# VH-VL binders against Serine/arginine-rich splicing factor 11 (SRSF11): the designs that were tried, part 19

Target 1, 81 residues: Serine/arginine-rich splicing factor 11 (SRSF11), of Homo sapiens (Human) (q05519r33to113)
Amino acid sequence: EVIQVTNVSPSASSEQMRTLFGFLGKIDELRLFPPDDSPLPVSSRVCFVKFHDPDSAVVAQHLTNTVFVDRALIVVPYAEG
Below, E stands for the ipSAE of ESMFold2; O stands for the ipSAE of OpenDDE; V2 stands for 0.75 times the mean of E and O plus 0.25 times the DockQ between their complexes.

## First folded at step 17 (VH-VL; framework fv_canakinumab)

Design v2 (from t5 with heavy chain H31W, light chain R93K; at its last look DockQ between E and O 0.97; V2 from the best seeds 0.00; counts 0 for: pae E 2.03 > 2)
Fold by OpenDDE, look of step 17:
Structure v2 (fold): chain C 81 residues (1-81), chain A 118 residues (1-118), chain B 107 residues (1-107)
Amino acid sequence: as target 1 above (81 residues)
Amino acid sequence: QVQLVESGGGVVQPGRSLRLSCAASGFTFSWYAMHWVRQAPGKGLEWVAIISFRGSNEWYADSVKGRFTISRDNSKNTLYLQMNGLRAEDTAVYYCAKDQYMSGFDYWGQGTLVTVSS
Amino acid sequence: EIVLTQSPDFQSVTPKEKVTITCRASQSIGSWLHWYQQKPDQSPKLLIKYASRSISGVPSRFSGSGSGTDFTLTINSLEAEDAAAYYCHQYYKYPWTFGPGTKVDIK
C-alpha cells in the first residue's frame, strides 16, 4: 500500500503532494524528500505515500508519465523495510 | 471534445434541498478530480467542493460543510451535488469543472442557476 | 485561508492599449496561481497556469508573471473580444480560493 514517486517538481510541497495523491485515495502517511524546510537547493524530490486502501496504491501507479507542475511523475510500488 | 453539462437548478425555498448533476464526456472521467464552483449574481467565483477520482475523498468550503455533499458515479460519467438546508446566500450559478492535476480547472460546464428565496 | 486581492476592480480601456491586472496573496504561494477569463454570459476559461505558463489556444497577447505574493496578468494590446472579468486562483493550499475579480470593459 506504499508507493514511491520520483521526478517530483521542487515547486511541489508536501501539501500539494498530499492533495494530488489524495485524489487517488485516503492517505495514511506521506513523506517528501527533501522536506519542505530543507535549506538545500532542490532539483527534484522523492515522495513516499502510504494509502489506507491497497487498491489506491495500484491505481496511483497509473499516474506514471502524468505531468505534474513541470515534469512527468514516476510512480512505483515501494516495499517497506 | 470535452463537455460538461450541468442540470438540476431551479427555484427553491430556504431550508429545502436540491440535487445538481453534471454529465461529463470526451475524457476518461474516473481519472480526474471534479469540482463545483459557484457564482452569485453579479459576484465573483467561489470554490464549493472537490471529489477524488473514485470518490474516496471530498473537500468542502466552510460555507457549505455539513449541508452539501459532492459525489460521483463513474459508471455514468456523472458528478452530483446534493444541497440540503439551502439558504438565500446559496443563490448562484453552479458550475462543474474538471481538474487537470492541479494545473487549473481546464474545462467548465455552462452552469445551472439555483435560486433560494422565500 | 489564503486571501487573494485584485487591482483594479474595474477598468475601461481603449482597444490596442496595454492592460495590467494585479493579484496579491495574503501569504506566499510560490507559483501556484492560475488566471481565468470570464466573458459576459459565459463560463470561466483557464487563461494562464502556474503564474506564467501559457495555455493552448490562448492568444499570445495574454501573459502572466510573478511569484510568492504578487502576480500580474498582462494583456498586450487589448482586443474588443477581451472585454471580460478576470480572476486569479490559488491552488497552493486548501481551501482553494479565488480573487474577487477584475472587470475589463472597452471604451
Scores: ipSAE 0.903, ipTM 0.961, lowest interface PAE 0.5, mean pLDDT 96
Fold by ESMFold2, look of step 17:
Structure v2 (fold): chain C 81 residues (1-81), chain A 118 residues (1-118), chain B 107 residues (1-107)
Amino acid sequence: as target 1 above (81 residues)
Amino acid sequence: QVQLVESGGGVVQPGRSLRLSCAASGFTFSWYAMHWVRQAPGKGLEWVAIISFRGSNEWYADSVKGRFTISRDNSKNTLYLQMNGLRAEDTAVYYCAKDQYMSGFDYWGQGTLVTVSS
Amino acid sequence: EIVLTQSPDFQSVTPKEKVTITCRASQSIGSWLHWYQQKPDQSPKLLIKYASRSISGVPSRFSGSGSGTDFTLTINSLEAEDAAAYYCHQYYKYPWTFGPGTKVDIK
């Protein structure tokens, strides 16, 4: 299962997102939009995380409303098909 | 009231082992990553290890890799550090610390002293 | 590994005067820097997060600034209880290193 993380501070790179969500479990895939190398100035980022263990994705949703850097994360399931 | 209490420190000879414990209370232990940080006498702080919420991931400083193992028991609200192959340079006060979602270590224990000498 | 340096190593300051402590990182860490205070014979206490963000319960005389590689902790009007060691800490990239510390004494 993949989770969608929104309201991510633009100061957080994929490195920080991988660290934070690594607190929940092993990550198979993580994608941050816009990506680390984008020059695009944005007010927030969106991150998609696929965990090795789907139970980690369920637990990760408890991070909704957790302040990360300067704003509360929104963590929800993402169904890509 | 958040409280972290370390125990298990003492004086041991080089090459021996110790197991440190950190008893946590006043917060939902399983929702936070936990760290060990040490401070040699008269010196600064050195990060030692971190463990994820459920113990799925662990990271270590290079100085302790292969010798120290961080673990936790969320049913007992307890963090552990198994310290094998102790060396004189491991002599330090060992603190457990709560990770506030990468915003810093917001609570620390009082520390437990480990002295490695013959 | 990201190396943090601090200046000065030690300073002795007259009460009510301003204290400035610097921390320099060996590469850019954005604002992923936190400051800790450690009073004599006590455990560290989180003082400033993300270079400049205040912590509830920390006196307003403490402030932080900087980004990238150069960071400053300021105590605007030193009080006696501020005699302590001060450490910067980077949470940008594993392994998460501390600076060597700056000791502040009251003259």
Scores: ipSAE 0.528, ipTM 0.890, lowest interface PAE 2.0, mean pLDDT 92
ESMFold2 (binder alone), look of step 17: mean pLDDT 94; pTM 0.953

Design v3 (from t5 with heavy chain F53W, light chain R93K; at its last look DockQ between E and O 0.82; V2 from the best seeds 0.72)
Fold by OpenDDE, look of step 17:
Structure v3 (fold): chain C 81 residues (1-81), chain A 118 residues (1-118), chain B 107 residues (1-107)
Amino acid sequence: as target 1 above (81 residues)
Amino acid sequence: QVQLVESGGGVVQPGRSLRLSCAASGFTFSHYAMHWVRQAPGKGLEWVAIISWRGSNEWYADSVKGRFTISRDNSKNTLYLQMNGLRAEDTAVYYCAKDQYMSGFDYWGQGTLVTVSS
Amino acid sequence: EIVLTQSPDFQSVTPKEKVTITCRASQSIGSWLHWYQQKPDQSPKLLIKYASRSISGVPSRFSGSGSGTDFTLTINSLEAEDAAAYYCHQYYKYPWTFGPGTKVDIK
């Protein structure tokens, strides 16, 4: 029920990511790297999203190649551990 | 071509209920969040509610929380707004709008007028 | 909630003149601001996204600028068909809010 999202725009904060993937289902956990308060310049971010419903993770993969802000997202399943 | 068509508006007394519908076509309905936005006569736009792709998540404006329920039937490409406990201040044209992954509401319906008056 | 204000509330403009509408956010929203146009007796139409990005089908005379708290919508050389209300909209943080609108009329 976890996905990895790459090619995330630096303009997107954890809150925007939570909103975007909240459109797909209930989120148990979301982590964005680098974090919002990173002092270093950011060219791209990676987001991990754990959905409450595993089906939401499957649906989220349909966002691959969807342009978010200024670039196309890549959404893949992520194996924890 | 994308098309959104609202219906169900009318005149009701305060405290009554009304259910609005929005028929969508021209796009994969189940792949987008949908919004309701309203506009009181002669006033500006007010965001009302949003529903997720499969209807698992909903958000509401404080002004309608506990009274309005947004829902959808993806098999019918239809968005709904159940309005309970209607108040005079709910009087407005209600628009359904398509979300484009947070890049704005790229398509709007023609709107349906709801008038709450005693 | 994030409050958006607009200036001016209303302006009457002669065709071919430049129109400037400002939108201010109560806190920084980066570029998460969209502009809508609503002509009389019509539904709103997305005009500009992310403060300055163009929308397909929108005339090039429309442009947006700004970031953070201050934003501007510019109509370079107003056309009669541009008579409308213009609304800014923040998609930065829930609840998502609109500005009060600016009405542009034609002299």
Scores: ipSAE 0.839, ipTM 0.950, lowest interface PAE 0.6, mean pLDDT 96
Fold by ESMFold2, look of step 17:
Structure v3 (fold): chain C 81 residues (1-81), chain A 118 residues (1-118), chain B 107 residues (1-107)
Amino acid sequence: as target 1 above (81 residues)
Amino acid sequence: QVQLVESGGGVVQPGRSLRLSCAASGFTFSHYAMHWVRQAPGKGLEWVAIISWRGSNEWYADSVKGRFTISRDNSKNTLYLQMNGLRAEDTAVYYCAKDQYMSGFDYWGQGTLVTVSS
Amino acid sequence: EIVLTQSPDFQSVTPKEKVTITCRASQSIGSWLHWYQQKPDQSPKLLIKYASRSISGVPSRFSGSGSGTDFTLTINSLEAEDAAAYYCHQYYKYPWTFGPGTKVDIK
């Protein structure tokens, strides 16, 4: 029910990630690493998204290789093990 | 290749309802959020509403909340706008627009004119 | 909501001269600003994304710059077909608002 989104542009804050994935479906939880208030520049970010409807997590994986801002996203299911 | 075609505009009396349609082709409709944007005659662009890929999330401009409903039928590749309680201020050309993952509205329809007048 | 203002409201320009259009946001929006062109009797067309990024099929005479609150669209050498209204649009925070537009005519 959780997806891992990697290769996220550092110019995208949690606000933009919530907007983008909110366009797919209702979000229960979202975490961005490093957080918006991180003091150091980074080359990319990782985002975890939990959708209210698990089917939204499946269809969200269609965003893999989609350019968002300046680079292609990698969207995969987050597995426990 | 990508095409968006609005229909359903016309002249209606204040307080009445009208339903707009937008037929989509040339892309995988169900993989994109879709918008309605309007433009009053001689005026600028005003964002109206957006609907998520599967139709589970909707957002509206304050000026239309509670009166307009955006919806979609992915099996028919069609976007809709149900406009209830129409007012003179709703007179505009209504465009449907495709959202390219927040990089802008990359395709727009030709627009359909809605005139609210006695 | 984030208010966008544009300047000038209207500009009449001799062909081949430079056109500058500004857009100012009421709060910082980073680079989350896109530019649209609307020619007479036509639908809007996306010109510039993310303040400064080019779009395939848009002539190279169009460029954008700025970040934060102050943004500029430049037409380096105006052509007759560039007579249009130009709108900035912020995609930073809901509701996603447009600027009021700048109309560019040929002198």
Scores: ipSAE 0.544, ipTM 0.891, lowest interface PAE 1.9, mean pLDDT 92
ESMFold2 (binder alone), look of step 17: mean pLDDT 93; pTM 0.951

Design v4 (from t5 with heavy chain H31R, light chain R93K; at its last look DockQ between E and O 0.95; V2 from the best seeds 0.80)
Fold by ESMFold2, look of step 17:
Structure v4 (fold): chain C 81 residues (1-81), chain A 118 residues (1-118), chain B 107 residues (1-107)
Amino acid sequence: as target 1 above (81 residues)
Amino acid sequence: QVQLVESGGGVVQPGRSLRLSCAASGFTFSRYAMHWVRQAPGKGLEWVAIISFRGSNEWYADSVKGRFTISRDNSKNTLYLQMNGLRAEDTAVYYCAKDQYMSGFDYWGQGTLVTVSS
Amino acid sequence: EIVLTQSPDFQSVTPKEKVTITCRASQSIGSWLHWYQQKPDQSPKLLIKYASRSISGVPSRFSGSGSGTDFTLTINSLEAEDAAAYYCHQYYKYPWTFGPGTKVDIK
């Protein structure tokens, strides 16, 4: 399954998100919105991560309320809707 | 109080192996990535390796890739560095360091000296 | 690989004077730059995170600035206990490299 990470600092690129969530396990896919090359100025980003091992997704949710850069992450399971 | 204590350093001949340990206390070890960083005598800092919270991901500097293996045992709060095929260039003080979610290495051990010489 | 350079390699400074250390990255790293202090025969200590953010327990005379490729560590009024090597460290992209260090000594 996929996790949704919100309240991500605009200063974090997909590279930093891969590093941080790589601490939980091997990543199969990662997508950051807006993407790295977007000119859109935003106050926060959203990231979706699919782990190779589903147990990594469960453990990753413990990063909720962890300050990353300047704000606390929100890490939840991603529902199909 | 966070504490990191390295051990297992010593003098060894080229081509031999050593295993370094780092005993961790004062924090939830399994919730942090851990690093090895080394410093040759009189030289600067060189990042060596990192291991993920549960040991499922490992990254290495090119200078040690294929020879060194980072590992951890979360039930013992211990980080390891298996060092095979040691060379004179590996002579250094080896530090373990705690990664504060990419905001820097907030705690370091005192280091253990590895000397590789004939 | 992102190469960090530091300037100067060495400086000897009278107490109470201002110290400036620069770090330059071979490509833009945003603010993904941390500073460490290493006193003689001691382990490194984190001084500044994310180029400019303070660390609890670090004296306020230490400050950092910069983003992109050019970064500065400043010691506003040097104290004797500040004699040390200072390293920048990039956490932007693997492999995560250190600068070569700047040694600061007291005259």
Scores: ipSAE 0.645, ipTM 0.909, lowest interface PAE 1.6, mean pLDDT 92
Fold by OpenDDE, look of step 18:
Structure v4 (fold): chain C 81 residues (1-81), chain A 118 residues (1-118), chain B 107 residues (1-107)
Amino acid sequence: as target 1 above (81 residues)
Amino acid sequence: QVQLVESGGGVVQPGRSLRLSCAASGFTFSRYAMHWVRQAPGKGLEWVAIISFRGSNEWYADSVKGRFTISRDNSKNTLYLQMNGLRAEDTAVYYCAKDQYMSGFDYWGQGTLVTVSS
Amino acid sequence: EIVLTQSPDFQSVTPKEKVTITCRASQSIGSWLHWYQQKPDQSPKLLIKYASRSISGVPSRFSGSGSGTDFTLTINSLEAEDAAAYYCHQYYKYPWTFGPGTKVDIK
């Protein structure tokens, strides 16, 4: 039920990511790296999203190649542990 | 071509209910969030509600929370707005709008007029 | 909520003149500001996204600029068909809000 999202625009905050993937389903946890309060400019970010419903994680993978803000997202399943 | 067609508007008395529909075509409906936006006569635009791809999440403007319910039937490519406890200030043209992954609402219907009057 | 204001409320402009519309946010929203055009008796139309990014099919005379709290929509040379209301819209933070609109008439 966890996905990894890469090629995330630096213009997108954790809140925008939560909104975007909230479109896919209820989110239990979301982490964005580097975090919003990072002191240094960032060229790209990585986001991890844990969905309440595992089916949402499957559907979220269809967002691969979808342009978000200014770049195409890459969404893959992420194995914890 | 993308097309959104609202229906269900009309004249109702305060306290009554009304259900709006929005028929979508020309795109994969289930892959986009959908919005309702309203516009009172001679006034500006007011965001009303949004619903996620599969209807698992909803957000509402404070002005309609507890009274309005946004829903969708992806098998019918249809968006709905159930409006309960209607007030005079709910009088407006109601638009359904397609969300393009937060890059704005790239398609709008022609709207349906809801008039709440005693 | 984030409050958007616009200036001016209304302006009447001679064709081929430059039009400038300002939108101000009550807090910084980065570039999460979109512009819409609504012609009389029509539904709104997406005009500019992310403060300055063009939309396919929109004439090049329309442009947007700004970031943070202050944004500007510019019509470089007004055409008669540009008579409309223009609204800014923030998609930065829920609840998503619109500006009050600016009405542009043709002299």
Scores: ipSAE 0.905, ipTM 0.961, lowest interface PAE 0.5, mean pLDDT 96
ESMFold2 (binder alone), look of step 17: mean pLDDT 94; pTM 0.953
OpenDDE, look of step 17: ipSAE 0.900; ipTM 0.960
ESMFold2, look of step 18: ipSAE 0.604; ipTM 0.899
ESMFold2 (binder alone), look of step 18: mean pLDDT 94; pTM 0.954

Design v5 (from t5 with heavy chain H31F; at its last look DockQ between E and O 0.95; V2 from the best seeds 0.79)
Fold by ESMFold2, look of step 17:
Structure v5 (fold): chain C 81 residues (1-81), chain A 118 residues (1-118), chain B 107 residues (1-107)
Amino acid sequence: as target 1 above (81 residues)
Amino acid sequence: QVQLVESGGGVVQPGRSLRLSCAASGFTFSFYAMHWVRQAPGKGLEWVAIISFRGSNEWYADSVKGRFTISRDNSKNTLYLQMNGLRAEDTAVYYCAKDQYMSGFDYWGQGTLVTVSS
Amino acid sequence: EIVLTQSPDFQSVTPKEKVTITCRASQSIGSWLHWYQQKPDQSPKLLIKYASRSISGVPSRFSGSGSGTDFTLTINSLEAEDAAAYYCHQYYRYPWTFGPGTKVDIK
């Protein structure tokens, strides 16, 4: 149900991540680390996405190695309660 | 070669319905979100709607919400726009466009003209 | 909704001269701005992505700059084939809006 997305450009906020992964299906929950309002400059971000339909999480893993903004995403399954 | 071809435009009276199609070829259709964008004669571009890879999410401009429905059939590589309750302000050339993972619309069709007139 | 404005609405320019088109967003959109060119009676074509990034096959005379709210498209030496309308497009937040366009004609 949950995927971990790493190697995310710091230019992408939770809004852009929600848009991109919304292309795979309806999102129940999304968390971006560090969050949008963090004052710290970072070189990359990590995002966790929970889809309404588990099949969306399977399809989302096809985005691994897709360049988003300036770097290739890594999308893997993740389990979190 | 990537190709997008719209069809189904024509002249209709206000309040009527029309269904547009966009035939896609030259890429894996189901790996891309697809858009409709329209342009009234002599005017600028107006985004209309987007549909997710498998059709599970749809977003609409406020001007068409509740009247237009975007859909797709990935087995036929075809994008659709069902337009109900048509109004004079819906008169436009309608383009389908391929979304390159939010980096822009990298391919557009040639458009199909919809004219809503009494 | 994020409103984009463009300036000028229209300009007529002598070949080989520099063209500057501006786009302003009603709130910060970072670099989430793309530029499109639409030649007469043709479909739009993607010209610049992420405010300033080049696209393969687009002539090097086209460049983009800016971030936040203020963006510029530049044609450093206008060619006759560049007569077109130019649109900015924000991909920052739904609804994903276009600017009103700038028409560029050959003088």
Scores: ipSAE 0.578, ipTM 0.896, lowest interface PAE 1.7, mean pLDDT 92
Fold by OpenDDE, look of step 17:
Structure v5 (fold): chain C 81 residues (1-81), chain A 118 residues (1-118), chain B 107 residues (1-107)
Amino acid sequence: as target 1 above (81 residues)
Amino acid sequence: QVQLVESGGGVVQPGRSLRLSCAASGFTFSFYAMHWVRQAPGKGLEWVAIISFRGSNEWYADSVKGRFTISRDNSKNTLYLQMNGLRAEDTAVYYCAKDQYMSGFDYWGQGTLVTVSS
Amino acid sequence: EIVLTQSPDFQSVTPKEKVTITCRASQSIGSWLHWYQQKPDQSPKLLIKYASRSISGVPSRFSGSGSGTDFTLTINSLEAEDAAAYYCHQYYRYPWTFGPGTKVDIK
């Protein structure tokens, strides 16, 4: 029920990512790297999203190649541990 | 081509209920969040509600929370707005709008007028 | 909530003149601001996204600029068909709000 999202625009904060993937389903946990308060310049971010419903994670993978802000997302399943 | 067509508007008394529909076509309905936005006569735009792709999540403006319910039937490509406890200030043209992954509402319906008056 | 204001409320402009509309956010929203055009008796139309990015089918005379709290919509040379209300919209934070709108009329 966890996905990894890469090629995330630096213009997107954790809040915007939560909104976007909230469109897919209820989210139990979301982590964005680098974090919003990172002092370093950011060219791209990685997001991990844990969905309450595993089916949401499957649907979220269909967002691969969807343009978000200024670049195409890559959404893949992520194995925890 | 993308098309959104609202229906269900009309004149109702305060406290009554009304259900709006929005028929969508020309795109894969279940892959987009959908919004309702309203516009009182001679006034500006007011965001009302949003629903996720499969209807698992929904958000509302404070002005309609507890009274309005947004829903969708993806098998019918239809968006709904159930409006209960209608008030005079709910009088407006109600638009359904397609969300393009937060890049704005790229398509809007023609709107349907809801008039709440005694 | 994030409050958007616009200036001016209304302006009457001669064709071919430059039109400038400003939108201000109560807090920084980065570039998460979109512009809409609404012609009389029509539904709104997405005009500019992310403060400055063009929309397919929108004439090049329309442009947007700004970031943070201050944004501007510019019509380089007003055409008669541009008579409309223009609204800014923030998609930065729930609840997603619109500006009060600016009405552009043709002299």
Scores: ipSAE 0.902, ipTM 0.961, lowest interface PAE 0.5, mean pLDDT 96
ESMFold2 (binder alone), look of step 17: mean pLDDT 94; pTM 0.953

Design v6 (from t5 with heavy chain F53S W59S Y101S M102S, light chain W32S; at its last look DockQ between E and O 0.06; V2 from the best seeds 0.00; counts 0 for: sugar tag NES H57, pae E 16.6 > 2, placed apart)
Fold by ESMFold2, look of step 17:
Structure v6 (fold): chain C 81 residues (1-81), chain A 118 residues (1-118), chain B 107 residues (1-107)
Amino acid sequence: as target 1 above (81 residues)
Amino acid sequence: QVQLVESGGGVVQPGRSLRLSCAASGFTFSHYAMHWVRQAPGKGLEWVAIISSRGSNESYADSVKGRFTISRDNSKNTLYLQMNGLRAEDTAVYYCAKDQSSSGFDYWGQGTLVTVSS
Amino acid sequence: EIVLTQSPDFQSVTPKEKVTITCRASQSIGSSLHWYQQKPDQSPKLLIKYASRSISGVPSRFSGSGSGTDFTLTINSLEAEDAAAYYCHQYYRYPWTFGPGTKVDIK
């Protein structure tokens, strides 16, 4: 199962996101948009996280409303089935 | 059983304010994110705003940022949209929509018409 | 921002014939695309979720397919009550955008 994380600070790196969600379980794939090295200025970023264990994705939704860097994350399920 | 009922629409002059309400019933309101979606007469759907189930996170379409505020009162099962600095291009039917855990908007209200004209 | 386009803008179709509506996303959105039906003077109704998954109470003649950037809504035998506007909607990335709509009329 994949989660979509929105309202991510433009200052957040993919490694910071991996550290945060890695506490919940092993990550198979993580993608941050725009990427860490993108030249495009943005007001927010979006991160997708695929966990090895689907149960970690269920628990990850509890991170909604967690302030990370400078704003509260929105964590929702993302279907890629 | 699920019902969403919008109210508070009307005819207003440019620059004025309106507050829309959406009364929810038939589901556990506090468990779901809620949206406002609008539709100008004869035109397509435009997403306006989202509020998280707890009411602590909000996001807005660029066209309304800084003018509209979404809010909710979970004790009253009510969603709100405060619309300030109204413009002619805000003329639309405004729908309250229930988020089905990010799997689409499974229930919509009947809409309330906001007309902004001199 | 992810832009959705739809084709055609308008179709006039004989009852019982097949209708095909295409939605194209400006970037890959996986399967995070939903379809809505809006009959005249009514609010939208969720028709298909996640590109191809059925919704309880929606007739089986409605089906969806696609992933990535190209998606299709199919009505395999059009009924008179299916005259409506059809919208695709992506829930992949903020802002949650809709396609411009496809109007289907009875010929």
Scores: ipSAE 0.000, ipTM 0.620, lowest interface PAE 16.6, mean pLDDT 86
Fold by OpenDDE, look of step 17:
Structure v6 (fold): chain C 81 residues (1-81), chain A 118 residues (1-118), chain B 107 residues (1-107)
Amino acid sequence: as target 1 above (81 residues)
Amino acid sequence: QVQLVESGGGVVQPGRSLRLSCAASGFTFSHYAMHWVRQAPGKGLEWVAIISSRGSNESYADSVKGRFTISRDNSKNTLYLQMNGLRAEDTAVYYCAKDQSSSGFDYWGQGTLVTVSS
Amino acid sequence: EIVLTQSPDFQSVTPKEKVTITCRASQSIGSSLHWYQQKPDQSPKLLIKYASRSISGVPSRFSGSGSGTDFTLTINSLEAEDAAAYYCHQYYRYPWTFGPGTKVDIK
C-alpha cells in the first residue's frame, strides 16, 4: 500500500502531492524529501505515499510518465522494512 | 480579491536600519509562503527572501544574509522585513509577493521605495 | 546559484510585429521557468508559467516555449499596451533568480 514517487520537482509542495494522489484514495501517510521550502540545492525530490487501500497504490503506478509541474513522475511500489 | 500593501520605505543613511511591512488580505495568509523581491532603480528584479507559511523556515539571498530578517505575524496577516546594516546597494523598490509553490509569484504588492544614501 | 541571461536587452518594435525574447539558464532546469511582465511604474505580473503554460487573463498573443537551458517568450502581434520589461524566472532551486530583463518599446 506504499508507493515511491521519484523525479518530483524541487518546487512541488507536499500539499500538491497530497492533492494529486489523494484523488486516487485515502492517504494514511505522505512524506516528501527534502521537505517544503527547503533551501537545499537539490535537483529532484522523492515522495512516499501510504494508501489506506492497497488498490489505490496499484492505480497510482499508472501515473508513471505523467508530467507533474515540470517533469514526468516515476511511481513504483515500495516495500517497507 | 487578493491584496498586498507594502509600507515602511523611506530615506536612510548607510548603516541604519529599517523595517518594512506587507499587509495581506483576500486569501488565507497562513497557508502560503511569502517572498520579498526588490528592484533597484532602472534595474531588474532580485529575489531577497522567503518565509514558510507557518514562519518556521526562512531562506535568503547571499546579498542580504546576516543583515535582513524576514518574519510574519499570521494573526495580523502581515509580513515583515527587518533590514539592518543598510548599504547603498540596498536602494530599491521592495515588493512582497505571494508564493504559489511551483506556480511562481501570482500576486505582488505595489512596492515601497527604500533609499540608502549619505 | 542558477544564472539566467536574456536577449536582447532592448528592442523597439512596430505594432503588429512579432517579438521574440530568449532566456538561457546556466544549467538545465527542465521546465521550471516563468515569465513576468512589468509595465512602467507597475509591479510585475505573472505572464507564462512552467515555460509554456498560459495564465488566465493573459492575451493569447503571448506564448512561451523551451526546456532545459533555452527558453523563448513570443508576442505574436505586438500591441501598444505590451510596452514593458519582461523577465524570466527560475524556481528550480534556491535561491530564486531572475533574468536581467528585456525592455520592449513601441516605435
Scores: ipSAE 0.021, ipTM 0.743, lowest interface PAE 6.5, mean pLDDT 92
ESMFold2 (binder alone), look of step 17: mean pLDDT 93; pTM 0.947

